# VHH binders against Probable 3',5'-cyclic phosphodiesterase pde-3 (pde-3): the designs that were tried, part 4

Target 1, 352 residues: Probable 3',5'-cyclic phosphodiesterase pde-3 (pde-3), of Caenorhabditis elegans (q8i0p7r281to632)
Amino acid sequence: RYDTRELDTDPDLAETAVWSFPIFQMSRKHPQTILSRLTYNIFQQAELFRIFKVSPIKFFNFFHALEKGYWEIPYHNRIHAADVLHGCYYLSAHPVRSTFLTPKTPDSVLTPPHPHHQHSSIMSQLSTLELMALFTAAAMHDYDHPGRTNAFLVQVEDKKAILYNDRSVLENHHAAESWKLLNKPENHFIENLDPAEMKRFRYLVLEYILATDLKQHFEIIMTFTERLTEIDVQVETDRLLIGKLLIKMADINSPTKPYGLHRQWTDRICEEFYEQGDDERRRGLPITPYMDRGDAQVAKLQDSFIAHVVSPLATAMNECGLLPILPGLDTSELIINMEHNHRKWKEQIELE

## First folded at step 14 (VHH; from m3 with Y34F)

Design x6
Fold by OpenDDE, look of step 14:
Structure x6 (fold): chain B 352 residues (1-352), chain A 123 residues (1-123)
Amino acid sequence: as target 1 above (352 residues)
Amino acid sequence: QLQLQESGPGLVKPSETLSLTCTVSGGSIRSTDFYWGWIRQPPGKGLEWIGDIYYSGQTYYNPSLENRVTISVDTSKNQFSLKLSSVTAADTAVYYCAREWIDTEGWPHFDYRGQGTLVTVSS
């Protein structure tokens, strides 16, 4: 079904190291297999096939089944999952300013980082099992998404909301259903993990998926900020926290992308919101803010989202040196793009 | 196969509003992957992008024309339209409707377009 030779020579997959990854171009070429293809590439890059003796057959069975379980909806589809996976890979694979490994001597705060400080990647600090869990969680994190918010599901007393007691309804659903899929014999690509590794893998995958709930957004940031001076990558809980930041940043990365990508993601998410608004209208419910097709407020939505959700996380990560900075730049591409995109939305608001 | 066809008057008086409609066949405008755009080519000049619309109704305009351009979409009819107000002789051109994809930098690219329609602005 898959030709690994073709995958290994795919020019689009060669660009996985670039933040401006042409995700939509790839989707147009491979509308049904973008997630499995990208996941294969990333697993190969991290040598996960070799390290964990992953069956290629079971691997492709699982991830193809996974991507088929994503709905054909505007935003929370397999393309989004692939984008989040790419984000996790990019953020983990690139060298970052390791502020956590050097004891902050009073003198070191004032000394500009010596150009010779070898920046390490987050990937180099995580175990291979943690990496596999992160990438797998990224692919899974929105599995079987219905294109409605948790609030909507709770309001209409959806079966999922009832099942999960109105708490992180979607995230629990994604995690549970994707795991059931993974647990099928033909999809069980983790079959060679020992029992301890299996338990840890599941724990990590669940923690990462649940971390994508925006209700936990500020709590996670606060926890990170409070622990900033004590963060030790040798500590498992700190590595988990870092992994949570990565998947969260990846999940909301649209404003940190170049304008063309940000534009397309914005239009897609707005359409999905409008579909919910339409559903609310049909049901005689109040229409959720920014979800009224007849009263589009895209600029205000994005301004608010960037200012209150994306920027706090990006800034926190940037200040701690967790965002990659490309050679020749003084600032992370993520920050540059976010500021640019945000400025454009502000300008649009002024014109309205 | 996807086909686009422009329709509207070929002659418009100065200061009036140019109105064109594009009818899409062989595919749905309700596409998440593409935008629907208008471009024009004045005589002896290069191709100029006017603007585009997502099927949700979100519009993007050329800044040079933004104050005069309105693009709309009717998904039920599988059509989208262009209005250009306060036309002058400078707006004389062959007008094309097109299906667009956007690159990472936000530039429009066209994979399908209509045959084009000449619109002349004259008294």
Scores: ipSAE 0.870, ipTM 0.944, lowest interface PAE 0.5, mean pLDDT 95
Fold by ESMFold2, look of step 15:
Parts: C-alpha cells; sequence; structure tokens
Structure x6 (fold): chain B 352 residues (1-352), chain A 123 residues (1-123)
C-alpha cells in the first residue's frame, strides 16, 4: 500500500531542480526507497502518469523491486541510480542556450529583429515517450551490478561474461535483467502503451542503457561533434543522440558536483575498486591498477578520469550551449565545479 | 546503539606525539555513508575540526594541522586513531572522536560524539 499524497507534498523533493541536490542526505532519510521516491516525483513533474495512464501500483511494484535489486556495495548501488536519474532530470529540465534548440522565425521580417535568444529546455524538445524512456533507463542502467569490472568478469569466467561472449558484459546484463523485471505482470507499468509505443519505448531504453558503456564514450562524443552543425531536433536520431549525452553526463557527473559530493563519490568508487583488488589477491590474480588498497593513487586516478573522460564530454556539451546556466552565474556550474575539483587533484599530485 | 569512546594518555610532553584511539561499539566502522573524525576544543575556544578518515583508509585533514596529523583506521578492531606530532601548549584541549556525514560543500556534521578526553601538554 503506497500513499502518493505523502510523496506529492514532500518538501525535500522540491530541491530536485538543483545540481547540488543532497543525494546522500536524502538516501540516509530513505535508505530503501530513495530511487522509487525520486522516480515518482520526476514522473509526476513530467506528467507521465497522466499522459501514459501509468498504474501507480505497478509503477511502485517495479521501481521498488528495481531498487532492491541494486547491491549494498559502496558505489554501484541504488543511490548511484537515483543520482543518475536526478542528473538526467536536471540537465533536461532547465533552459539551455543551444542555438539548435532556439528556432529562427520568419516573423522577424514584420518586427525588427531582436538580438536575444529564446531559451528552451531539452525536455521541451523531446517527446513524452522519449522522456519516460530516458528516466526509466537512468533508473535501470546499473541494475544488479556486482561491483566488479567487465575485465574482471571475463578473466574469472563469470556466468555473465560467458552469456554475453565477453562483449559489454555488465551493460547487457543491466539491460536484460531490468527488462525481465519490468515484464513481470505485477511490475508492467507501461501496459497501456499501444504496440508502436511499446516497441519504441523498448528501443529507446536499450539505446540509453547501452550508451553508458564507456567503451562507446569517445565514439558518441565524436558523432555528436561531427554532426553538431546539422543537428535538427525534429529528427528522431538527433534527439536520441542528445538523450545519450544526457545520460552519459549524468552517469559520470561527480567531478562536476560541489566538492562535498565529489569526495564522497570518489571515496565510494575507490573502496569498490579496492574490494575488487582484494578479490584478485585472494584468487592469485594480478591486482588491477588503481585497485590496490596498499598503494592508493586516488589523485592520479581522478586527474586522469577528469582530463580524459569527464572534461571531453562536459566541454563538448558546454561549447554548444547544452549545459544549463542558472541565474547569477557566468557559466555552467558543472564547468565551474569540474575545474575547481580538477585543480585540487592536480595540486595534490604536485605536493606528493 | 552506536557509542564512541576515546582512550589514550592525558598528559603529553612538549615536542612529543599525542596519540588517541577511538573504539566504536554498537555499530560497524565499515560504513559507506559516514566518516570517522577527530575534533578538539581548546580552553576558552570553540570546536576545531582536526580531520577524518573513510574506512578505506582515505584521510582528510584541517590544512592548519595537516603537516602534524595522522589519522588511521583498524577495521578488524573497529577502531580509528589520531596522532598529532610536535605538540605545544597550544594543543592542550578536550579531544573528541565522532561519526560524521559530509554536506554537499564538504563541511563535516557530527551525529555521534565520544565523551571527550582532556589532553594537557605540559613539561
Amino acid sequence: as target 1 above (352 residues)
Amino acid sequence: QLQLQESGPGLVKPSETLSLTCTVSGGSIRSTDFYWGWIRQPPGKGLEWIGDIYYSGQTYYNPSLENRVTISVDTSKNQFSLKLSSVTAADTAVYYCAREWIDTEGWPHFDYRGQGTLVTVSS
């Protein structure tokens, strides 16, 4: 028995529009339900219950089952899933300055042209089906993650690695198992989609989840930058590409957060890495670089991650105006935070 | 219920090292959500944060003390420790160990704190 009236009036969820959303404080308050609570709030704000006639009972059955299937491991847990969902919401909900989202109108012939742009959100350019797929995929994207890398799973011949023939093992696992969970009759909150909508929804969810495979990171960035001058939001595949950028940025967001959030995500991922290193030692395997708790290299790891992974994506999105710039700021707070955090790591390396 | 208890010498000679241990009971030091910190209150002054440690061993220190402070954790004993080197009379204070959570900006907040132990630096 779910009481949506409590969720509809929860003052803590009023802060979902803030990049520095206090995800850890919220998760301590709702340790078993942070993901389902946040997903409900976001579905309500996007009117997805009304538009798609979503059963609240089946919705909560699914998202509660989904969040229980995340493991109690330091990083790849339900808090991370909720954090990525929040990131997708934040990045889509705020007006952005991208020129391909601000249409040029012929009415300027009758009225003298004005130099300012009309700002719209990415959310306003996506269909409601695409939004539901994006938010659902964000919640699903690391489902049943064991806290080990693909390379480790391949090396130890894990059942998942055998099943997926060593290719994108975890990402395929997340997608397949979360979809099976959704298809159970008691969880099937998308039951009222017509057949075309259902096929489209499944396609989008799979594309978003698979886009989180870092093996595809630079290809996705390169595809976007090469196509940038031709992007047309009326084209389905261009909207899909934009959605992929959103979930990817949300998935690797921590260097773009205020320092307090960033240090906590860093400590959590490092401990999860050290747990893999301990497992490798126990098995007599070589310890993977950065995963030896007896030889911590945190600042070097973070400097490399920011410089080679996070910054290329964040900079590409910033240069085309896809990152929100909130009132009172000169540029995106994501960039401000990332540069601050990166400088701190580089300074720590030089002192060592 | 979670309890924290400081232990260690109450007197330390100038230039020597102050050593304290905090024993955690009623809960595990292996907590993904919390950090383990040291704070002190010098006579007539407010609380001063010294530093904290995550159970992985990762430490964070007050910049004013970082050259002299070492915090460590022993998860097998459910304990964490403070060493403050080259002490002077200015280091006389009541020392507390605490469980802390970190806000979005990085400020520590303490929800459980030990009784405190007075450490006097005197010849």
Scores: ipSAE 0.721, ipTM 0.901, lowest interface PAE 1.4, mean pLDDT 91

## First folded at step 15 (VHH; from x6 with T32I)

Design z3
Fold by OpenDDE, look of step 16:
Structure z3 (fold): chain B 352 residues (1-352), chain A 123 residues (1-123)
Amino acid sequence: as target 1 above (352 residues)
Amino acid sequence: QLQLQESGPGLVKPSETLSLTCTVSGGSIRSIDFYWGWIRQPPGKGLEWIGDIYYSGQTYYNPSLENRVTISVDTSKNQFSLKLSSVTAADTAVYYCAREWIDTEGWPHFDYRGQGTLVTVSS
């Protein structure tokens, strides 16, 4: 049983508005309930319980069942899901300077932009249903992850790979299985949505989860960049695209975190990679690059990951004003941290 | 209850390598949440962090000692070890092994540690 009073006074949950959220501290305190607790807090802050008449009982049933379905593996566990959820909340809740999020007032054409451009949050531009879908998708996006890559599953002809025709195998699996879990009567916290809302909710959740497939990473960035001048937050497809960027950024956010968090995430993902490498070795398969425990290349891995995956997305979002900038700073904390962490890895490479 | 115990020679000659082993009992070194570290306290001085290791083998060292320090882990034995090369009298200290957690800024914090072992560097 969850005590909502205790949740409402949890000092860790009071820090959800901070990018340096102490995710691991919270996990150590609540190793089995970090995801459900964080989700509760975020849903409360977004007033989703009230707006959609969400049963607290079914809510906790679902999200606790969900977090129990995450494996006890180094990286793709319930802590990662909670971190992605937190990322989605942070990125959506904070004011941003994006020009396409500023309501075009007819008078804005003639009056020089008053320096006090009221920064709006992405959250304020999304519907409540879209927000609920985004947060739910974040929690679900790696459900029942086996700690192996899509490429590995395809290579070994895993039953999931066969089922999903070697296409976004994990993402399809996560989406399908978590949705089945949600559809159980005791977990069906969306029961008060009307049929149209429910259909829309499912559509959005699926789109967000599938967007986390790194195979689509550059395509999504390109699509966003190409449409940047035409992005209209009044258009549903554009809001969906923005939501996809948020969950993607959240999913790969480790290098944009303070060093202490980034360090821990790095060590966890490397261990998980090494476990795959060990499995590949046992099967007589070639070991995937950077997954050989006996030939650790952590600095090179991170350098490559930051340079080719994280930085392109972060830069694209930053240039469009989608990354929050805290008062007193000229640059987003995400960018500051990313550059700092990247520099450290480069220095490490030089020493090796 | 988690217990850590240091073992190794209490006397090392100058220029030699100090070697210590920490045996962990009551829990596994294969912990996702924690690091395994070495700290020392020279006589009349404060605690100094030496370095730590993740159970995957990733190491982090104090920059002041980095060139002389090697930390390793043996998950099969539930042990991790410290090697400090080219020791001098300045390396005389009580050495502790500890379980560490890392804060958001990257600073180590200790929740469990051994009783400590005095290592004296003397000819």
Scores: ipSAE 0.894, ipTM 0.954, lowest interface PAE 0.5, mean pLDDT 95
Fold by ESMFold2, look of step 16:
Structure z3 (fold): chain B 352 residues (1-352), chain A 123 residues (1-123)
Amino acid sequence: as target 1 above (352 residues)
Amino acid sequence: QLQLQESGPGLVKPSETLSLTCTVSGGSIRSIDFYWGWIRQPPGKGLEWIGDIYYSGQTYYNPSLENRVTISVDTSKNQFSLKLSSVTAADTAVYYCAREWIDTEGWPHFDYRGQGTLVTVSS
């Protein structure tokens, strides 16, 4: 149950433009509606209700049902979905310095660009359909996640692993189940898209969700790196690749956040891992590395994750100018935070 | 209604270990969103954060106490505990257990506290 006037004037939602958005504090204020509230705010800021004639009733029906379908587990819950959505919005909405993006410049003599203004945002270079797909995919991307890894589901022969033939099991599940939810008539907020827009929207949503499978992580980075000097935002597949970078960076954002946010995400993912390890122990299976609560290796896990997963993506994006850089800084605050948090973990390892 | 209650000896001899237990009732200690913390107030002084624990067992301690403090959790009993070793008269204080939330910068904030228990360090 939503009052759009309350949502349109909520001062807490006005803070979505900062990287350090206090997602946990906001979630505690609105524990059952954080995702739908944030999605509404972002859709309003991107004018998606107006552009696509989105029914507010069907919009809220869908996003409320979507967030209810996230499990009450420590990490892969509705707060994570909202956090990834916020990350996609932040990274797309802020000016970036990349020269291969076409700066937004009006041709009007009446309002010429002011010299020395910030560069264009990624949002200004993507189509509005691509933006709606990105934000919707971010909200959907972990829908109905059970708090277990793909490898675990394969090992225990879970029905989802059988259905998807061991390949991107969870990511296919998230995409399929959230799409079924969207297609219910009472939830179908995209009903006014024409047939071509509908097919394109579905294609984009599926591509963004599937890109979050970490098995695809290095392939996506490599594809981007190999094409870096030839990226052209007028080419549909290059815009899709940029969008994939955004949702991937948002999905693994926690080391790039201020320490208080990073600490909380770390404690949550570790407990979810330990729950899998407990389940493995109960089943007589070997316990997956880092998932044994009796042998916590948190600092080593985080050092490895930052060094081998987060840093390769974040530095690739930063070096080509795709990360926002606040006035007065030499680099993105994402890089500054990541290096700070990484140093803290490395220091912890040295003490051990 | 969530309640936190401290228990343990009110008198501890110097050089020994102070040991307190906090019993949580009216809610589960297995809380995704909150941490469980210990704070103390020495006579005539302000509040001092001792440390906290997530229900996974992960702990965070005040650096000034880190080498003497152990916080633990027993989810089966809905309790968490404090041990402070090698106590001196300076450790005499009212000790509180509390539920915490952590801000974006990493500072703890408390929304539920026990009544507190005085622990005196003397003979």
Scores: ipSAE 0.729, ipTM 0.898, lowest interface PAE 1.4, mean pLDDT 91

## First folded at step 16 (VHH; from z3 with Y112V)

Design v4
Fold by OpenDDE, look of step 16:
Structure v4 (fold): chain B 352 residues (1-352), chain A 123 residues (1-123)
Amino acid sequence: as target 1 above (352 residues)
Amino acid sequence: QLQLQESGPGLVKPSETLSLTCTVSGGSIRSIDFYWGWIRQPPGKGLEWIGDIYYSGQTYYNPSLENRVTISVDTSKNQFSLKLSSVTAADTAVYYCAREWIDTEGWPHFDVRGQGTLVTVSS
């Protein structure tokens, strides 16, 4: 079903280390297998196959089954999952200037800070199990997404909303259903984990998926900000918090991408919103703001989203040195792109 | 196989509005992956991008033409249209409708296009 030689020589997969990853180009080439292909590449780069003795057969069975379970909807599809996975990889793999990632060597107190601030990656600070959990969670985080918001599901008393008591309905659904899929014998690529590792793996995957609920967005940022001076990467809870920030940033990364990518993601999410608006209309419900196809306010939507959701997280991460800065740049590419894209939307608003 | 076909008047008077329709066959305009664009080639000149539209209705225009261009989409008819107002002799060109994909930088690329239709602006 999969040719690993072909995957290892895929020119698109060679660009996984680039923030401007051509996700849509890859999707057009591989519309049914983009997620499994990208996941394979990332697992290979992180040596997860070797470390955890992952069966390639079960691996591909799971991730292909997973990507098939994503709906053919405009935004919350397998391409989005792949993009979030890529984001998690990029943000974790690149060296960052975070002060809490530098090993406090006892000798560092007396020796003047050697200008060579050894930049370490977040990946180097996380365990391999934590990494596998993060990447798996990224792939799973929107599994079987219906293209409707939690608020919509609650409003219409959807079965999922009832099941999960109107609390993080989608995130709970994604986590539960994707885990059931993983537990099928043919998909159980984690079969060689010991019981303790298995338990921890599940815990981490669930925490990461649930962290993508935007209702928790500010709470997580606040928690991080409050603990910033005390963050210790040797502490599991702090590593978990960092992992949560990564998947959250990856999940809302569109404004931090180059304009061509951001444009496409924007159009896709708007269409999905309009579909919800249409559904609301059919049901005689008030149409949710920015979801009325007949009253498109894309620039305002993006301005608000960037200003109040993306920027706060990106800024918090940037200030603590968790965002990669490429050689030759003074600022993270994420910030540069975000500011550029935001400016364009503001200009559009002025013209309207 | 996806096919695009331009239709509309081949002659437009100065100051009037040029109107063209593109009919898409062999595939749906309701494509998540592609945009639907208009390009033109004046006699002796290169191709010029006019604008494009996503099937949701979001439009993108060439800044040089933005004030005069309106692109619309009718998903029920599997068509999208171009209106160019206040035409002059400079707007004489072969007009093409095309399916577009956008690269990471935001530039349009054309994978399928119509045969083109000559529109002449003349009194």
Scores: ipSAE 0.904, ipTM 0.959, lowest interface PAE 0.5, mean pLDDT 95
Fold by ESMFold2, look of step 17:
Structure v4 (fold): chain B 352 residues (1-352), chain A 123 residues (1-123)
Amino acid sequence: as target 1 above (352 residues)
Amino acid sequence: QLQLQESGPGLVKPSETLSLTCTVSGGSIRSIDFYWGWIRQPPGKGLEWIGDIYYSGQTYYNPSLENRVTISVDTSKNQFSLKLSSVTAADTAVYYCAREWIDTEGWPHFDVRGQGTLVTVSS
């Protein structure tokens, strides 16, 4: 179906390690295949095809089927899935300054000390199985999203809410349906994992997808903060916790992007919210705050989202050195962009 | 094939409001991936971006014009409109409507343009 030489030489994919990756421009060029193309590129860069003997045919069968199952809705579509995958790659691939990521090795009298300010990437500290699980989970994490919130699905007694007993309704749905898709023989690109690897891979994928439920947001941040002085990258549960931070930051990345990307994601989520509000009005339900297209409150929504959701995670990661810092900057560009975008929204509120 | 067509008066008196409508045919104005914009070119000068609108109603304006500009969308008619208030001779230009995509820095790029309509501000 795909010519891997074309994918290996696509100059647009050469910028995958840049935070301002032009995801919308890429999606316009490849509107039905952006996710599978990006996943292929990232798997190649992490050497996952070679390490796990992944069949390219089954790989593309799965990821193409996966991206087709994302709805044509403004925000929770295949472009968002690709954007979150890109974020997981970027955050894992660059050197970071965290001291707990450096392997502990004693110096010997015959081995001189390594240079000061030696930095390693999160990718270098995770196992290759953990990386494959993280990137696969990012691609899966919103599969078959209908453009409605968990609270809405519970309120209208949607079949998914009944099935999952009102608990992480969408996130359980994404995980279950994407896993069923993966298990079809023609899609089963993980067929060469041994039984222990398969069990571990499934566990990790489920943990990463379920971590994207914002009901768990502050619990995950607090768990990390309580563990911070004791974090040891040789401990599997500590690596899992770090991976959860990565997919969460990637999932809510928009305020940390350059303004051109941020405005587009904002316009898309607002329209999807307005579609839910329209549905609520048709049903005679109270319209959820921020979802009334006749009473737009975009700047207030973004101010609240940044102040109470994005900033707590981003600053926690930055303060412990888990965010990449480009040469020549004093802090992460994620923080720089977030503060710039937040100031713009606060100024807009002043203008009423 | 998507087509954009400007309509409105070609002559506007000073201090009045310039009003143009763009009709979209061969496609829907309800586009997730694109914005709908207005640009103008005064005689002998370069193109000037006026502003754009997403089909939800969200607008973005050139700061130099924002006090005088209103862009609106009517999805039921597949149209979007421009109003520019308090016009002077400096607002004489060819006005184009366009479909836009937005780059990572926030700059618009026009991939489909109307034919353009000359609007002259004169008594």
Scores: ipSAE 0.758, ipTM 0.911, lowest interface PAE 1.2, mean pLDDT 91

